# VHH binders against DExH-box ATP-dependent RNA helicase DExH16, mitochondrial (SUV3), part 15

Target 1, 187 residues: DExH-box ATP-dependent RNA helicase DExH16, mitochondrial (SUV3), of Arabidopsis thaliana (Mouse-ear cress) (q9smx1r213to399)
Amino acid sequence: LVEDILKVTGDDVEVHTYERLSPLVPLKVPVSSVSSIKTGDCLVTFSRKDIYAYKKTIERAGKHLCSVVYGSLPPETRTAQATRFNDETNDFDVLVASDAIGMGLNLNISRIIFSTLQKYDGSETRDLTVSEIKQIAGRAGRFQSKFPIGEVTCLHKEDLPLLHSSLKSPSPILERAGLFPTFDLLS
Below, E stands for the ipSAE of ESMFold2; O stands for the ipSAE of OpenDDE; V2 stands for 0.75 times the mean of E and O plus 0.25 times the DockQ between their complexes.

## First folded at step 16 (VHH; framework vhh_sonelokimab_d1)

Design u3 (from q2 with S102H; at its last look DockQ between E and O 0.43; V2 from the best seeds 0.00; counts 0 for: pae E 2.4 > 2)
Fold by ESMFold2, look of step 16:
Structure u3 (fold): chain B 187 residues (1-187), chain A 122 residues (1-122)
Amino acid sequence: as target 1 above (187 residues)
Amino acid sequence: DVQLVESGGGLVQPGGSLRLSCAASGFTFDEYDVGWFRQAPGKEREFIGAISWSGRDTWYAVSEKGRFTISRDNSKNTLYLQMNSLRPEDTAVYYCAAGEYHDYLDFESDYWGQGTLVTVSS
């Protein structure tokens, strides 16, 4: 998480932009199989129906339990789900979430996995913007945490080119992953 | 062929406890999420909480205050509701429900029980 720090001292204005302190690694291989899901994964999708469908699919494989986060969850419930995901003492070690993960939650995510790079925006299905992709992907990894190196990939090989091209944009946008709000239109 | 049968309802004093059971038959119980609802006289049916098919995830309505505990025993095809610190406002008919799809905000029920009456009165 890289935040701009603004300092104002009388006649001077000083703005500093800090580089992301932990690497974000775009993977070249998709997560094609449930067997490749790992502790610390966050599978990102954009409808409540898909969130719970992926949760059930992952849990039926028998290796992980999933917490969920999406925008229409009550704030208290959203925070409890995030806390459960971060808690190393239980089996809820995978997260299935919408882009609401960028809304100030403390989440110890090792790898972001995009289920799709398209979302319904209220009138049509569209590709995610570069800013949306970078903001979501930038949630992986934290300096001097359990997951100091963040990884990002997709479920589907066909989505990797857009993911990789989006992450090649100028560094300041990715370094501000938490500063461009995204809004989850899920009910 | 599907049947959900609640039992364990009755009259209980405020502050008391009650354990409801829901016996399931006619479907593959351990493939379904199951949950509890209640309906007080003159009110809409209200979601209380649910437990996932495996029994490893539970969730409760935001209005629930931690007095109720849901559990299941897949070997007996039975869902349970443990109710503690009961109050007169808990008086309602309690229903169990089963659904193949669940959502923390919206439990979609494929099957319903007939209900069991819980009355909390001095």
Scores: ipSAE 0.440, ipTM 0.741, lowest interface PAE 2.4, mean pLDDT 81
Fold by OpenDDE, look of step 16:
Parts: structure tokens; C-alpha cells; sequence
Structure u3 (fold): chain B 187 residues (1-187), chain A 122 residues (1-122)
């Protein structure tokens, strides 16, 4: 899809294919409280408002500080947030992010926590697709990192069936991709 | 009754320093992000910087980064702006605000102070 778009614009395309080298473990229990948040957690939500709301809630508990990542941030800001999150010398050991975590960021995520498995797609609120869930969940765990085994779960137990079924399902043939323009394109 | 009261403004020579304070009352100070703005004569109000409710995060306008430092003392319900290496173009009324800051999304203010005048002149 991306290649097709770039072909139309005449831009050069560099395709990177990645193979998952670390296992991903879907958890059978939700993270149902702030007190259950752990170092390396990434809470995924799909609005800026919710991102900052969760950040504040988590930080108010006094055990963690949160970095944030979402698509409308400038690339350099996203990178800085990622760097801060990955930095073991600071207290920013939790990430609150949108699906932008899949967009060219190196993140040492231990556990993905879906705040929801639904998102507003511009017209209606819908369930995440299998592909979307897999892409996001796949960000947990990193080969040869502090977190060689990734975990994934939800805030709400009612979302666990969809999470588990999605992870066991084959990826759909047709996928949708979101494009995030670089700062240079926006300036 | 919500109040934000700026103080510390005045006349300063170029290259000088000044520290502004903003005293907050009438609301839960430590639940709000707070920030500084300024408005020069004939110009629009511009963002200087902000600090998160917890004081852990700070944001600055690119033009002011390095010269200005924002801090807060939640125990005193006070916001501070340390200004160094002041220039004539820094002359403005400086305002403190309380609200919510989002990265790259600017500051959404719920409350404003009355402002304090800072004049940088030889």
C-alpha cells in the first residue's frame, strides 16, 4: 500500500521487512488498576485527550512518570519521547501512546496494555482490526533487549476475548496503513 | 474566587535578569499545568513556556529556550519565571496562566493573571 502511494508521487521507496525474534505472550488477566502498572509498560489509547488523561492518572499515583507518543507530534519530539522512555537512568519508565508506536520508533516495551480495542476511524467507533491489534501488540518485547519476552493485555477484561482471538487469527489480505508526515513536510 | 497574581516586573537593563512570580489562589493549584505568556505593545500574546502540574515536565518556546526557566512550588501555590540575558525585545506584559498543556498542541488556559510589566531598556 505504501509503495503504491509513493509510486504515484514518484518518491523513492525503501522497504524494510522485520521478523519477530522475540516471543509475545497474551495475558489472561487485565491490568485493571494503576497500581498494576509496571516499568516498561506501554498503555495504548487512540486519542490525545486520553493519552494525557492516562498520563496524569498514572503519574499522580507517584510510582511512574510517563512519556507520550502520538502521531501528530513532530518526529524529533517522538524520538525524544522514545529516548526518554528507553532511558533507564530516569523515572520515565511508562509510555502512553497511540498506534504511532509502530511508526519508526525504537521502543523497549515490556508490555502492551490496550486501554480499548475500539477506535474512532473518522466516521464511527469500531473494533480494531486483527492487523491493527497485531501490529500494536507486536511492539512488546524486543530481541536482545531488557525485555526479551513481550506481553500484551487490556485494561478491561471484556476486551481480552477479542485480543486473544485476534492474535490467533491470520492477518487479513487487505491492510490499511496510516501515514505520518515528517516535520519537513509540514514546515 | 480564582486568582492569579503576577509580581516581580519592572525596569531592567539589557543583559539583566528578572524573576517573576505568580501567586495562585481559589483553585487546586497542583492539578493544573501552568505557564507564562507575554504580550508586547502592538503584538499578539505569545507563549513562553509551561510546567506540568507535577513540575516534572517543562516546555519552552524555541525562541526563549535557554534564557528563561520556569519552575513551580506547589506548596506555595506559586509559579516562577526566571529570565536571564534580557533584551529590549523582551519588553512586554507577562501573564501567568493555569490550564492544560499538551505537547505540540499549545496551552489551553482556564485562568489568567492580570499581568506584570517588564521593561528592558538602557
Amino acid sequence: as target 1 above (187 residues)
Amino acid sequence: DVQLVESGGGLVQPGGSLRLSCAASGFTFDEYDVGWFRQAPGKEREFIGAISWSGRDTWYAVSEKGRFTISRDNSKNTLYLQMNSLRPEDTAVYYCAAGEYHDYLDFESDYWGQGTLVTVSS
Scores: ipSAE 0.214, ipTM 0.623, lowest interface PAE 2.4, mean pLDDT 88
ESMFold2 (binder alone), look of step 16: mean pLDDT 85; pTM 0.861

## First folded at step 17 (VHH; framework vhh_sonelokimab_d1)

Design v1 (from q4 with S102P; at its last look DockQ between E and O 0.35; V2 from the best seeds 0.00; counts 0 for: pae E 2.3 > 2)
Fold by ESMFold2, look of step 17:
Formats: sequence, structure tokens, C-alpha cells
Structure v1 (fold): chain B 187 residues (1-187), chain A 122 residues (1-122)
Amino acid sequence: as target 1 above (187 residues)
Amino acid sequence: DVQLVESGGGLVQPGGSLRLSCAASGFTFSEYDVGWFRQAPGKEREFIGAISWSGHDTWYAVSEKGRFTISRDNSKNTLYLQMNSLRPEDTAVYYCAAGEYPDFLDFESDYWGQGTLVTVSS
């Protein structure tokens, strides 16, 4: 029964699963110093104050300038920040952002770096869920782009075990028998 | 003793230009984001714009886009505001502030100047 499903969707499942899960490389080492920040990095944090604190820290090292994206940023400013980050003609080649990254913006992110795996949820600080980690990490990389394979790591080595275990967790789509992608397979 | 001292205010006719300066002393100016605010008589203080510690980023209130230009010179510990195409509605006391940019949106700056009056009339 399972073999019939896999045989019907074998080539489509492999290609479609690759595209849905995005090829993502969880790195084994943290970004432990600002000297390890690279062009195309997106440092994810969960407060506006931390965004600007990290931007300042990275820029003080003198190798990169940072664009910023967060939910309360005015839409035209978000667009300008995204355009500047994607534009290879300037030094604004690093992004510092909240989990609101990709709010209708195309961001050419090479590597996601979690500053923490905890967030304030409006009432208290809690760990990120597996789904939140996977969704944020999946913002790295884009097929047929400058950064076709995304990388992901943390700022602190203590967070790597949760990151890696979260990325190994099953996809909600791949756990369900008999699922077909609606757009690619039906056309 | 931390000081921020605005200058360059005065009377100007509609359509005219003014350049405000804010001289900073008593702290390491180049480590702070700095910004401009104004308060018209009987109105709430409003954010005009800011420039990052290094001078690489600027932020402007949407209503002031294109007429006002913020700059800084870290070697002179000075923040500037170039105001063009002035209107009577720009009449206000103009303040400079030093802190970190996101705090300016909530008027939570570390240091504030005394203000300089700009009057656009006649």
C-alpha cells in the first residue's frame, strides 16, 4: 500500500520534498564571534532592542553593515531594508531580523543564525517550538539563487543540540500517508 | 557633564532653508545614535529623524521625507539637520537627542538638548 503510493509519487515526492523542506545544512559549530559573520548571514533575535544591539556589535567590527527587518517596521522601510540587503553593490550584506523575516519579502539569506532558541511570547519567555525552529531555519537558501543551499547554526554552542534535534524531527507532511501536493501533481 | 546644545534656529520665510547644529560634549558622541525631534506650541513632541552612531543609517519620519536631511560629523561631535522648503507648520522648538535609535520612537533617549526655536513666518 505504502509502496504503491511511493511508486506513484517517487520522483515527484523526492523532488517536491526537497523543495518543500529546502536543502538545509545544520552546522556543527556556532558563530561564536563577530569575526565569523559572513555575507548573506541573517542573525535572528526576538526583540527590537536586541536587533539594534546586534546590528551595532556587528558593524563595530568594521567588516559588515546590517539591514534590519521586524514586524513593526513600516512596510516601505521593510522593502528598502530588504532591497539593500539583496543588493550586492553595497556593504549592507548581513541581516538582523525577528521571526517576522519573509513577511512578503524576498530575502537572499545564505545562513540563519539563532541568537537564542527562546522567545518572549507576550506573557513569558519560552523555548521555540520545533515548528518555529524549522520555519525560521527554512528561510535560508533558495533554489537557483546565489545561495542555493541554506545553512543554519546558533550563536551559542549550548543551543546546538535543540537546533539539531528539531531539524531531525519529521515533517508534518511526510508523516501522513497518501498525501499529494495539490499544485504540482494535479497539473 | 553631558551637554547637547542646539543652534541655528531663528526666523525664516516660508520656502526658506535653515541648518540646525547640535554640539555634543561630555560623552563619546561616536558611540551613540542621535536624532532630531520638534515640538510645536500646544502640540506633542514628534520624531523627525535619526542617524546611526557610525553615520551609515538614517531614519526619517514619513511626513519629513525629502525636505529634511540628517547628518553627523563624529570628528566634530556634531549632529546636523538641513531643513528646506520650510512651511509655517514647521514652526517649533527643535531638540536633539542621543541614545539608541529604537528608543527614539518611544522618546526614551539617554540625553536631550535644550532646544532651538525655529519660526517660519511672513
Scores: ipSAE 0.471, ipTM 0.761, lowest interface PAE 2.3, mean pLDDT 81
Fold by OpenDDE, look of step 17:
Parts: structure tokens; sequence; C-alpha cells
Structure v1 (fold): chain B 187 residues (1-187), chain A 122 residues (1-122)
């Protein structure tokens, strides 16, 4: 399904399967304030508006700058954003992104923070599926990387039970994905 | 009294360059994302680009990438649009706006300027 959507947008799709060699640690506490944001964090949300809203909120705190990644960005823009986030020589050490991070981008993410575990699927607001949660959460930490241990948590503690239960559950098949209008983003 | 006042418009030959300015007053300029739009005769208003409140990020319409550059000076409460390699099809009234990205993409803005006319002609 995701591949079909990306084909419509003109993107080349290559699916890779890999075995996770590094641990992923679900945290028992939320990241409930902007002050708790740290280098390598990726805040995940599911609307373009929310992405930029959180980016602004984080940046106004004056400790971090944010790159953004979402599915409707042009491929070259997504790559540039990812590169900027991964670049240790700049202050863009936080990422605000949609589930697009689960589609094969090279991102050095230390901790995934779900702003929500619900999204609008084109008809209604629903819980993320186990597969969606795992795909996103799995982007935290990489074997033999700067962040060998990945962490995952939520902004809101009430989402933690679903996060934890999902990560302990077998993965089902994805059902739907959405895209936004494309524009170039530069720093 | 909130104001956005565009300036710098005029007649320019194809291939020429022009720099527009937008002077803001009556609100805290540095707290707003600001952007440029244009409307050609008989056409709908279109988004050109925007720059974040901090100036760290810019967004452009794909069609304008490379020719137009947006910048801002918060100390002067001013937004700029550098236009290079101008074409007759760039003829339009150019508007500045203050609001929040990505609301600009839906032509939603808190404040709008009156516009400045740019005419590209031989």
Amino acid sequence: as target 1 above (187 residues)
Amino acid sequence: DVQLVESGGGLVQPGGSLRLSCAASGFTFSEYDVGWFRQAPGKEREFIGAISWSGHDTWYAVSEKGRFTISRDNSKNTLYLQMNSLRPEDTAVYYCAAGEYPDFLDFESDYWGQGTLVTVSS
C-alpha cells in the first residue's frame, strides 16, 4: 500500500528488511516538557501543521534547532533535512517528523518521542497499529552507531500503555498512509 | 495599528533583477513567520515562499526555486524578496504576509500588505 502511494507521487521505492542488532528501550516516563528534549530526539506527529508547530515550540526554547521530515517533501529536501539532522557540526540536533521516518531514511535518532499514538486516516482518528508503532519506534538507535541504544517514549503518559503493549505484540500488516502537498524547505 | 508595506516594485526588463521589501509595524515582527505571494492579472494569488520567525528556515514554491530568495531582518522589521532572472510571466502584484507556516500554503495569514506591482517587459 505504501509503495503504491509513493509510486503515484513519482518516488522510487526500495524495501529493505533488516534484523535489529541493538536494543530498543521503551521508557516508563514521558517527555512532558520542551526542556526535556535532548540531542538526537525525534518527535513524531502526524500532521504537517503539528510538525511545524512543535518545531517552533522547541526552537523558541533556545536550546535546539529542528529539522523536519514528512512524506510529501521532495526527495532531495528530505535528504537535505536528514543530512542536516545527522550533521554534528550544526545545532540542528532534533528532528520533528511524521511516520515517513519509517520508510528507509538514514537518520541518527537516539530517542523517538510520540506526540500522539493516534492519527487521522482519511476518515477518522484512530489508534496507530502495532506495525506502525514498531516501524516508527524501530528507528531509534542503531548498532555500532552514535546511539547504540534506542529509546522510545511519548509526550503524554496516557499513551505509554499502548506504546508498551504494542512493542510487546506481534506486528500486523499496514492498512493506509497519507501525503501532504510538496514544497521545498531550506535552511 | 498593524501594517505591512511592500516597496521596490516597478518596471524591469526580462533577465533583470529586483529586490522587494516589506516593512512591518504594529506587531512583534520577530514572532511571526512571513512570506511572499503574488497575483497576476486574471490569475489567482500564488505562494512564492516564506521564512521562519527566526530566519533559520525558508520555504519556496517549486516553480520559484533558484531565482527568488527570501530573507528578513528582525532588527529592522523588514522582509525581503530578491528576484533574479525575471520573466514576463513574473508580472504581478506582490504581497507580503505575516502568519504561521504552513498556514501560508492555505493562504491563511494574520496580516497582509497592500501589494507592490512588478512589471517585467521589454
Scores: ipSAE 0.662, ipTM 0.843, lowest interface PAE 0.8, mean pLDDT 90
ESMFold2 (binder alone), look of step 17: mean pLDDT 86; pTM 0.859

Design v2 (from q4 with S102P L105W; at its last look DockQ between E and O 0.34; V2 from the best seeds 0.00; counts 0 for: pae O 2.6 > 2)
Fold by ESMFold2, look of step 17:
Structure v2 (fold): chain B 187 residues (1-187), chain A 122 residues (1-122)
Amino acid sequence: as target 1 above (187 residues)
Amino acid sequence: DVQLVESGGGLVQPGGSLRLSCAASGFTFSEYDVGWFRQAPGKEREFIGAISWSGHDTWYAVSEKGRFTISRDNSKNTLYLQMNSLRPEDTAVYYCAAGEYPDFWDFESDYWGQGTLVTVSS
């Protein structure tokens, strides 16, 4: 079942631990337009102001309503937003969230969309790290859920090379191989 | 010219109810989140709550749990505040504002009303 899904993504010699049965598909095409937003999308952004700006933009198109999740939400509000997003009986079928997604919540996310690969860290704007990109992207798809295959892409075509490079980096092996002076931390 | 005009203020007895209106003109009301604020004599301004441009989301300050209800009618360019179970502590000038919801927590908005006085006593 998992093997068939991975063959569709072009890799059929991929074997990993039981807890990694939710494949992640990096898409080659950016979203670019609100008309390409689909049920189960999570648009990731890094400011509260941008969360509500994107929510408004998506809702104005008239096809979706958005739940929101970000770090400063009270716990009960976060739970209500997550429940509303997961609930198939209403029109709140898109999520707009910060990198604080999944803080004690299970979210049925089909596709992660990065609005940018930069964030303001309190003193300056910087690129997301490979670890940050992997952690956020890995929230797409869930074993034994409505969305067993997770997808990930960006709003902007210019961000796709960094996204793809970061996801191809062999995180556990690269970290262990960091004792070898033959690796560059690039991307 | 942009205007936000509150109405419906006045004197009301404790335990009573009052409905405030805010009539908007000079801008596209349906494009803005809108909210209510109040300022009691000698006190800092206080955020009460807001409603999204489409009316699908509402946000309330925790202190006003269950007594106040915010609504809007985009066909009439009007924001409403229904206040129930009024107490003397609710005595204040009430303001409406239009902007983007997150900015209301810092008392920032694009447009402000002039205010309407609500007095809760005997």
Scores: ipSAE 0.446, ipTM 0.747, lowest interface PAE 2.4, mean pLDDT 82
Fold by OpenDDE, look of step 17:
Structure v2 (fold): chain B 187 residues (1-187), chain A 122 residues (1-122)
Amino acid sequence: as target 1 above (187 residues)
Amino acid sequence: DVQLVESGGGLVQPGGSLRLSCAASGFTFSEYDVGWFRQAPGKEREFIGAISWSGHDTWYAVSEKGRFTISRDNSKNTLYLQMNSLRPEDTAVYYCAAGEYPDFWDFESDYWGQGTLVTVSS
């Protein structure tokens, strides 16, 4: 399904398989305030509206600037956003993103924060699958990077049980789809 | 009374440059994302670009990247559109809008200017 979408957009499909070499630590407490946001955080949500809303909220606090990554961004834009986030010489040290972060981007994420563990799948709002949760959570921490230990948590404490149970469960296969107009984001 | 007033439109030759301004009043300009749209005769209104409330981020339509630059001055409640290397196909009424990106371009409840005409012709 994803490959079909990429063919329509004219993008090349590249599949990468990664073996996790660094530990991932599920946190037992949520990130319940903007003041608790820290460098290397990636807040994950599943709509453009929410992405930009959270970006605005975080940036209004005056401590962090946010890059954004979601699937409908042009590849060049996504790359630029990722590069900006990874750049230690700027103040863009937080990422607000969709599950697109699980699709081959090179991101130096310290901590994944799920804004929600539910998403609209085109017909209904549902819980994320175990595979979806693991793929996203797995983006936290990188071996031999500035963040050798990844962390993962939620904005809301009520989501923690599902997060924890999912991370302890075996993983199945995942398919997804989405097409949107493309815009170029500049900073 | 919310107002967005575009200015700077006019006649320009192909290859020329033009700078549009949008003066905002009646609301807290610095709290809104703002952007530019245009509508050519007989065509649908199209997105040009937008700039975040803080000015840290800008978004552009792919077709306009490199030629158009959007900026803002929150101290003056003003949005700008610098247009370079203008072409006849850029002839349109240009509108400024205020809202919350990316939704504000789809939301009727957000604020729109009356537009300023740009004509590119030899």
Scores: ipSAE 0.172, ipTM 0.604, lowest interface PAE 2.6, mean pLDDT 86
ESMFold2 (binder alone), look of step 17: mean pLDDT 85; pTM 0.854

Design v3 (from q4 with L105M; at its last look DockQ between E and O 0.21; V2 from the best seeds 0.00; counts 0 for: pae E 2.5 > 2, placed apart)
Fold by OpenDDE, look of step 17:
Structure v3 (fold): chain B 187 residues (1-187), chain A 122 residues (1-122)
Amino acid sequence: as target 1 above (187 residues)
Amino acid sequence: DVQLVESGGGLVQPGGSLRLSCAASGFTFSEYDVGWFRQAPGKEREFIGAISWSGHDTWYAVSEKGRFTISRDNSKNTLYLQMNSLRPEDTAVYYCAAGEYSDFMDFESDYWGQGTLVTVSS
């Protein structure tokens, strides 16, 4: 499914499977305030509107600037956004992204924050699957990286049970993802 | 009374440059993303680019990247569009818009200007 989406966007697909060598820590508390956002955080949401809304909210707080990543961005734009996020010499130390972060981008994410564990699948709003949650959460932290220990949590405490149960469960197969219009994004 | 007023349009030769301005009033300009659109005769309106409320981010249509530059001055409530290396196909009415970038992608906006005509011809 992901490969099909990437083909539609014109991206070459190379699938790699990696074994996680560093721990991923599900947090028991939510990040329920913008003031609790930290460097290396990636806020995950599933609509273009929400992505930019959260970006604005975070940036208005005056402590962080945000890069954005979602599936319909041109490949070069996604790369530029990822590079900007990873660049320690700038103030763009937070990422607001869709599940596109699970599509093989090189991102130095410390903590994944789910704004929601539900998304619209083209017909209805549904819970994320275990596979979706794990794929996204797994982007936090990497062995021998800037953030060797990844963390994952939610904006809303009511989502924590599903997050925790999903991370403890075997992974099923992915089903669907959406695309948005493509634009170049520059700082 | 919200207003967006474009200016700077006119006749220019191919290869020339032009700078458009959009003066905003009647709302808090600094709280809105603002962008540029254009519509050529007999064609659909198209997105050119936008700039975030803070000015930290700009977005461009792929076809216009490199030739067009968008900037803003919140102290003057003004949006700018610098157009270089103009081509006859750039002939259009250019519109400024204020709203949310995410809505610009759907050609929606809270506020629109009346437009300014740019004609590129030898």
Scores: ipSAE 0.548, ipTM 0.800, lowest interface PAE 1.1, mean pLDDT 89
Fold by ESMFold2, look of step 17:
Structure v3 (fold): chain B 187 residues (1-187), chain A 122 residues (1-122)
Amino acid sequence: as target 1 above (187 residues)
Amino acid sequence: DVQLVESGGGLVQPGGSLRLSCAASGFTFSEYDVGWFRQAPGKEREFIGAISWSGHDTWYAVSEKGRFTISRDNSKNTLYLQMNSLRPEDTAVYYCAAGEYSDFMDFESDYWGQGTLVTVSS
């Protein structure tokens, strides 16, 4: 994600570069079966029902246990789930999470796997924006962690082109409070 | 055909302990999340906590102060509730429940037991 951010010249690029210090590798193949799930994976999905359905499916295969994180979890529970995922001494080495996964949790994610690149926004099902895809994918890999290099892919090969094109796109630059002299936006 | 049968209720002094059991039959117990609820006289049924089908996850109502422990034994088709430091406010009918799919925010039960009465009184 550093390479994508460095293509955008401006103050906003410096903020995004500061938060993303680890390389991000978009993979060319999907994770199409539970046998391809590995330690440090985070499967991203967009409903609580799907979170627990994927957790059960992965755990029934007998190779991994899953922690879960989503926005409506009580704070104590979210912290306990995150701690359990990061703890190398137990079998809870896979995460199933929503896009509401916050930066306030320290999560040692090796690979982000999008279950879909669409979400329900309260009125319709729509494609994720470039910014949403970049923010979620950027959670893979963590400076000074076990997984310093992050990977990202999808469950379905049909989603890979949108994932890859989104990761190459520059982030939009938004007007900031305090801008007074007129100048063109950089993007 | 499906049955959930609670046992182990009774009269106990404040500060005491009880262990409740729930025996399951008529369904594949090891495929279900299972949990405990209670209902005090004149009050709504209240979630206590649950344990996942595999036993690897347990979760409890936020209001619990660590006095209750849920466990299961899939080889005996039995769910347990260990209750410690009991108070008069814990007096209620205690029910076990089973659901094919439950999350930490809710427990959607498919099957209910008939309940066992716990009375905490001097």
Scores: ipSAE 0.449, ipTM 0.751, lowest interface PAE 2.5, mean pLDDT 81
ESMFold2 (binder alone), look of step 17: mean pLDDT 85; pTM 0.848

Design v4 (from p2 with S30D D106G; at its last look DockQ between E and O 0.57; V2 from the best seeds 0.00; counts 0 for: pae E 7.5 > 2)
Fold by OpenDDE, look of step 17:
Order: structure tokens, then sequence, then C-alpha cells
Structure v4 (fold): chain B 187 residues (1-187), chain A 122 residues (1-122)
């Protein structure tokens, strides 16, 4: 699908396949309170309004500051936010983001927390696909990084079954794709 | 009764500096993002910048970035605008506002001040 899209645009296509070398651990318990937020956490939600709401809530607790990332941000803003989050010299150690984090951003995430496993797709509210869940969850932890073991969980325990089942399931064939610039291109 | 009262405006020479203040009352100041706007004669009101409720985030219009600095003191319910390297084109009535800022919607104002005049002239 991606190759087909790029052919239409006249761009050259180079496909790279990466294997995850670090474990991703789906947690059996949710992060149900702001007090349970920790350094390296990325809270994922699919509403811009919710992103800023969660940021405010987390910061009001006084233990963490939050950077934000979502797809409609200007490239320079996304870069600045990502850089701030990755900067160990500041107190911005939590990220509130949309699924844009799954599209090639260089983010040092320890734990992914899904605020929800449903999103509005332009017509209805639906469950995230297995592919969507895996792409987002896969952003947690990286081999030979600050966080070699990634974790993934939800805010609500009701979402854990879908999370766990999705992570154990094969990824379906992609029917649609979006193009996002890589972090290197944004910098 | 919600009030935003700007002060610190006046006449300043080009290249000079000025610090504006906005005193807020009648609402929970530290629950609102606050920002500065200005309106020059014959022009539309334009966004200068804003600061988040916590003071940890600031946003600036591209044209003013670097010369203007916004800060706030929640213990004093006060918003500040430090203006450096002022130019004649900075002459305007400056307004403070309280509301909500987002990168995607901009500043949505709930409350406005009456404004303070800044005149930059030799």
Amino acid sequence: as target 1 above (187 residues)
Amino acid sequence: DVQLVESGGGLVQPGGSLRLSCAASGFTFDEYDVGWFRQAPGKEREFIGAISWSGHDTWYAVSEKGRFTISRDNSKNTLYLQMNSLRPEDTAVYYCAAGEYSDYLGFESDYWGQGTLVTVSS
C-alpha cells in the first residue's frame, strides 16, 4: 500500500524491515491515577482536546511536566516537543501524544499508556485495529537505549483485554496509510 | 466580577524597553492560560503570545519571538509582558486576555482587559 502511494507521488521507495530486539511487556494492571505516572511515560490519546486536558491534569499534580505530540503540529513544534521530552536535563519527563508517535518519531519512551483503545475515525467511534495498537505500543522501549524494556498498559482496566489480545494477534493487512516525516527530516 | 487591568503603557523611544502588567481578579487566575494581544490604529487585533496556567509553556507570534517575553506570577494574579528593542510599528493598545490556548486552536479568550496604550516614537 505504501509503495503504491509513493508510486503515485513519483517518489523512490526504499523498504526497511526492523526486528524488535527488546522485550515489550504488556502490564496486567492499569495506570489508573496520576500518582502512578512515572518518568518516561507516554500517555496516548486520540483527541487534541484530551491531549491538553491530560497534560494539565498531570502537571497540576506537581510531579511531572509534559510534552505533547500530535500529527497536526507544525514540524518544528513537534521536533521541539520531542527534543524536550528526550532531554534528561529538564523536568519534562512525560509525553502526552496521539498515534503520531508511531510514525517515525525518535522518542525515548519507557511505558505506553493508552487512555483509550477507541477512536473516532471520521465517521464513527471504533476500536483500534491490531496494527494500530502494535504500532503505538511498539514505541515503548528500545534495544541499547535508556529504556531497554518497554511496557504498555491502559488507564482503564476494561481496555486491558483488548490490549493483550491485540498484542498476541497477527497484524492485519494495511488498508490505508498516512505519511509522516521522520524525526531527522523534521530537525 | 472578573477584571483584567493592564498597566505600564506609555511613551518610549525606539530601541527602548517596556514592561506591561496585567492584574487579574474575580476568577481563579491559575486555572487559565493568559496572553497578550495588541491593536494598532486602523489594524486588526493581533496575537502576541500566551503563557499556560502553570507558567511552564509559552507561545509567541513569529514576528515577536525574541523581543517579547511573557511571564506570570500566580501568587500575585499578574501577567507580564517584557518588550525589548521596541519599534515605532509596535505602537498599539495592548490587551491581556484569559482563556485557553492550544497549538491547534490558538487562544480562545474568555475575558479581556481594557487595554493600555504603548507609543514608540522618537
Scores: ipSAE 0.019, ipTM 0.376, lowest interface PAE 5.8, mean pLDDT 87
Fold by ESMFold2, look of step 17:
Structure v4 (fold): chain B 187 residues (1-187), chain A 122 residues (1-122)
Amino acid sequence: as target 1 above (187 residues)
Amino acid sequence: DVQLVESGGGLVQPGGSLRLSCAASGFTFDEYDVGWFRQAPGKEREFIGAISWSGHDTWYAVSEKGRFTISRDNSKNTLYLQMNSLRPEDTAVYYCAAGEYSDYLGFESDYWGQGTLVTVSS
């Protein structure tokens, strides 16, 4: 019955109070080359320039096409990109995105790959917070979907310690403890 | 020698349709995003839209949504612009370009065509 309720909501309710129904597996090995990109990957980066650069790099290797999602896309465009990524009948099977992947989109992500654990916040370049890392990583895997087990890793070996320690930490902010949480626009 | 040569321009009545072509030579066409621009007399060059190097992604200026369709045929090294429901305001010289699209920098052109005139007049 729990399965049916979570299927309707599309994501877990508070991972620290209730067990996450879909396992999230922090990988010990980075994605070091384009040959390691696979169907269902979401490469996360934090500039539009880098989104398009990674899209071109992945597509030129000839095995995948990429959808893109970032916060300044018009809502209808974001939805169309998400739909294209989820559609099993085409070759757009990799996503390159910003942290906007949580903005009310249903995304069948198998593996989250952080290109960096830093972002420019409008005034300075800073590390992602534990909450930001958990929010983004938690998008990997969906209960009773194509990718029931979520994986997460980085492009660079040097980022793995921060990723792993962040995933072990308690979140500073808890989601509302409702049966049907709002999609992912926590103030 | 790099060339982009537009064709298909001419006089058309309001409400009519026109199909522009851009023939590319002297470079590896399928490694470039390609796009269309126009310039009305006395105005700055205006982005119309672009299509990715592979042909799988398209982008359009908001003002042209629904009226214009960009396509490419990499086997013929040719970019196309289908224009429907033409208005007198569409009168301009239309240019094709090859380069790289990103929404951060827009269309960054490496090569330009010489242009083809489209006149929409009663």
Scores: ipSAE 0.038, ipTM 0.515, lowest interface PAE 7.5, mean pLDDT 80
ESMFold2 (binder alone), look of step 17: mean pLDDT 86; pTM 0.868

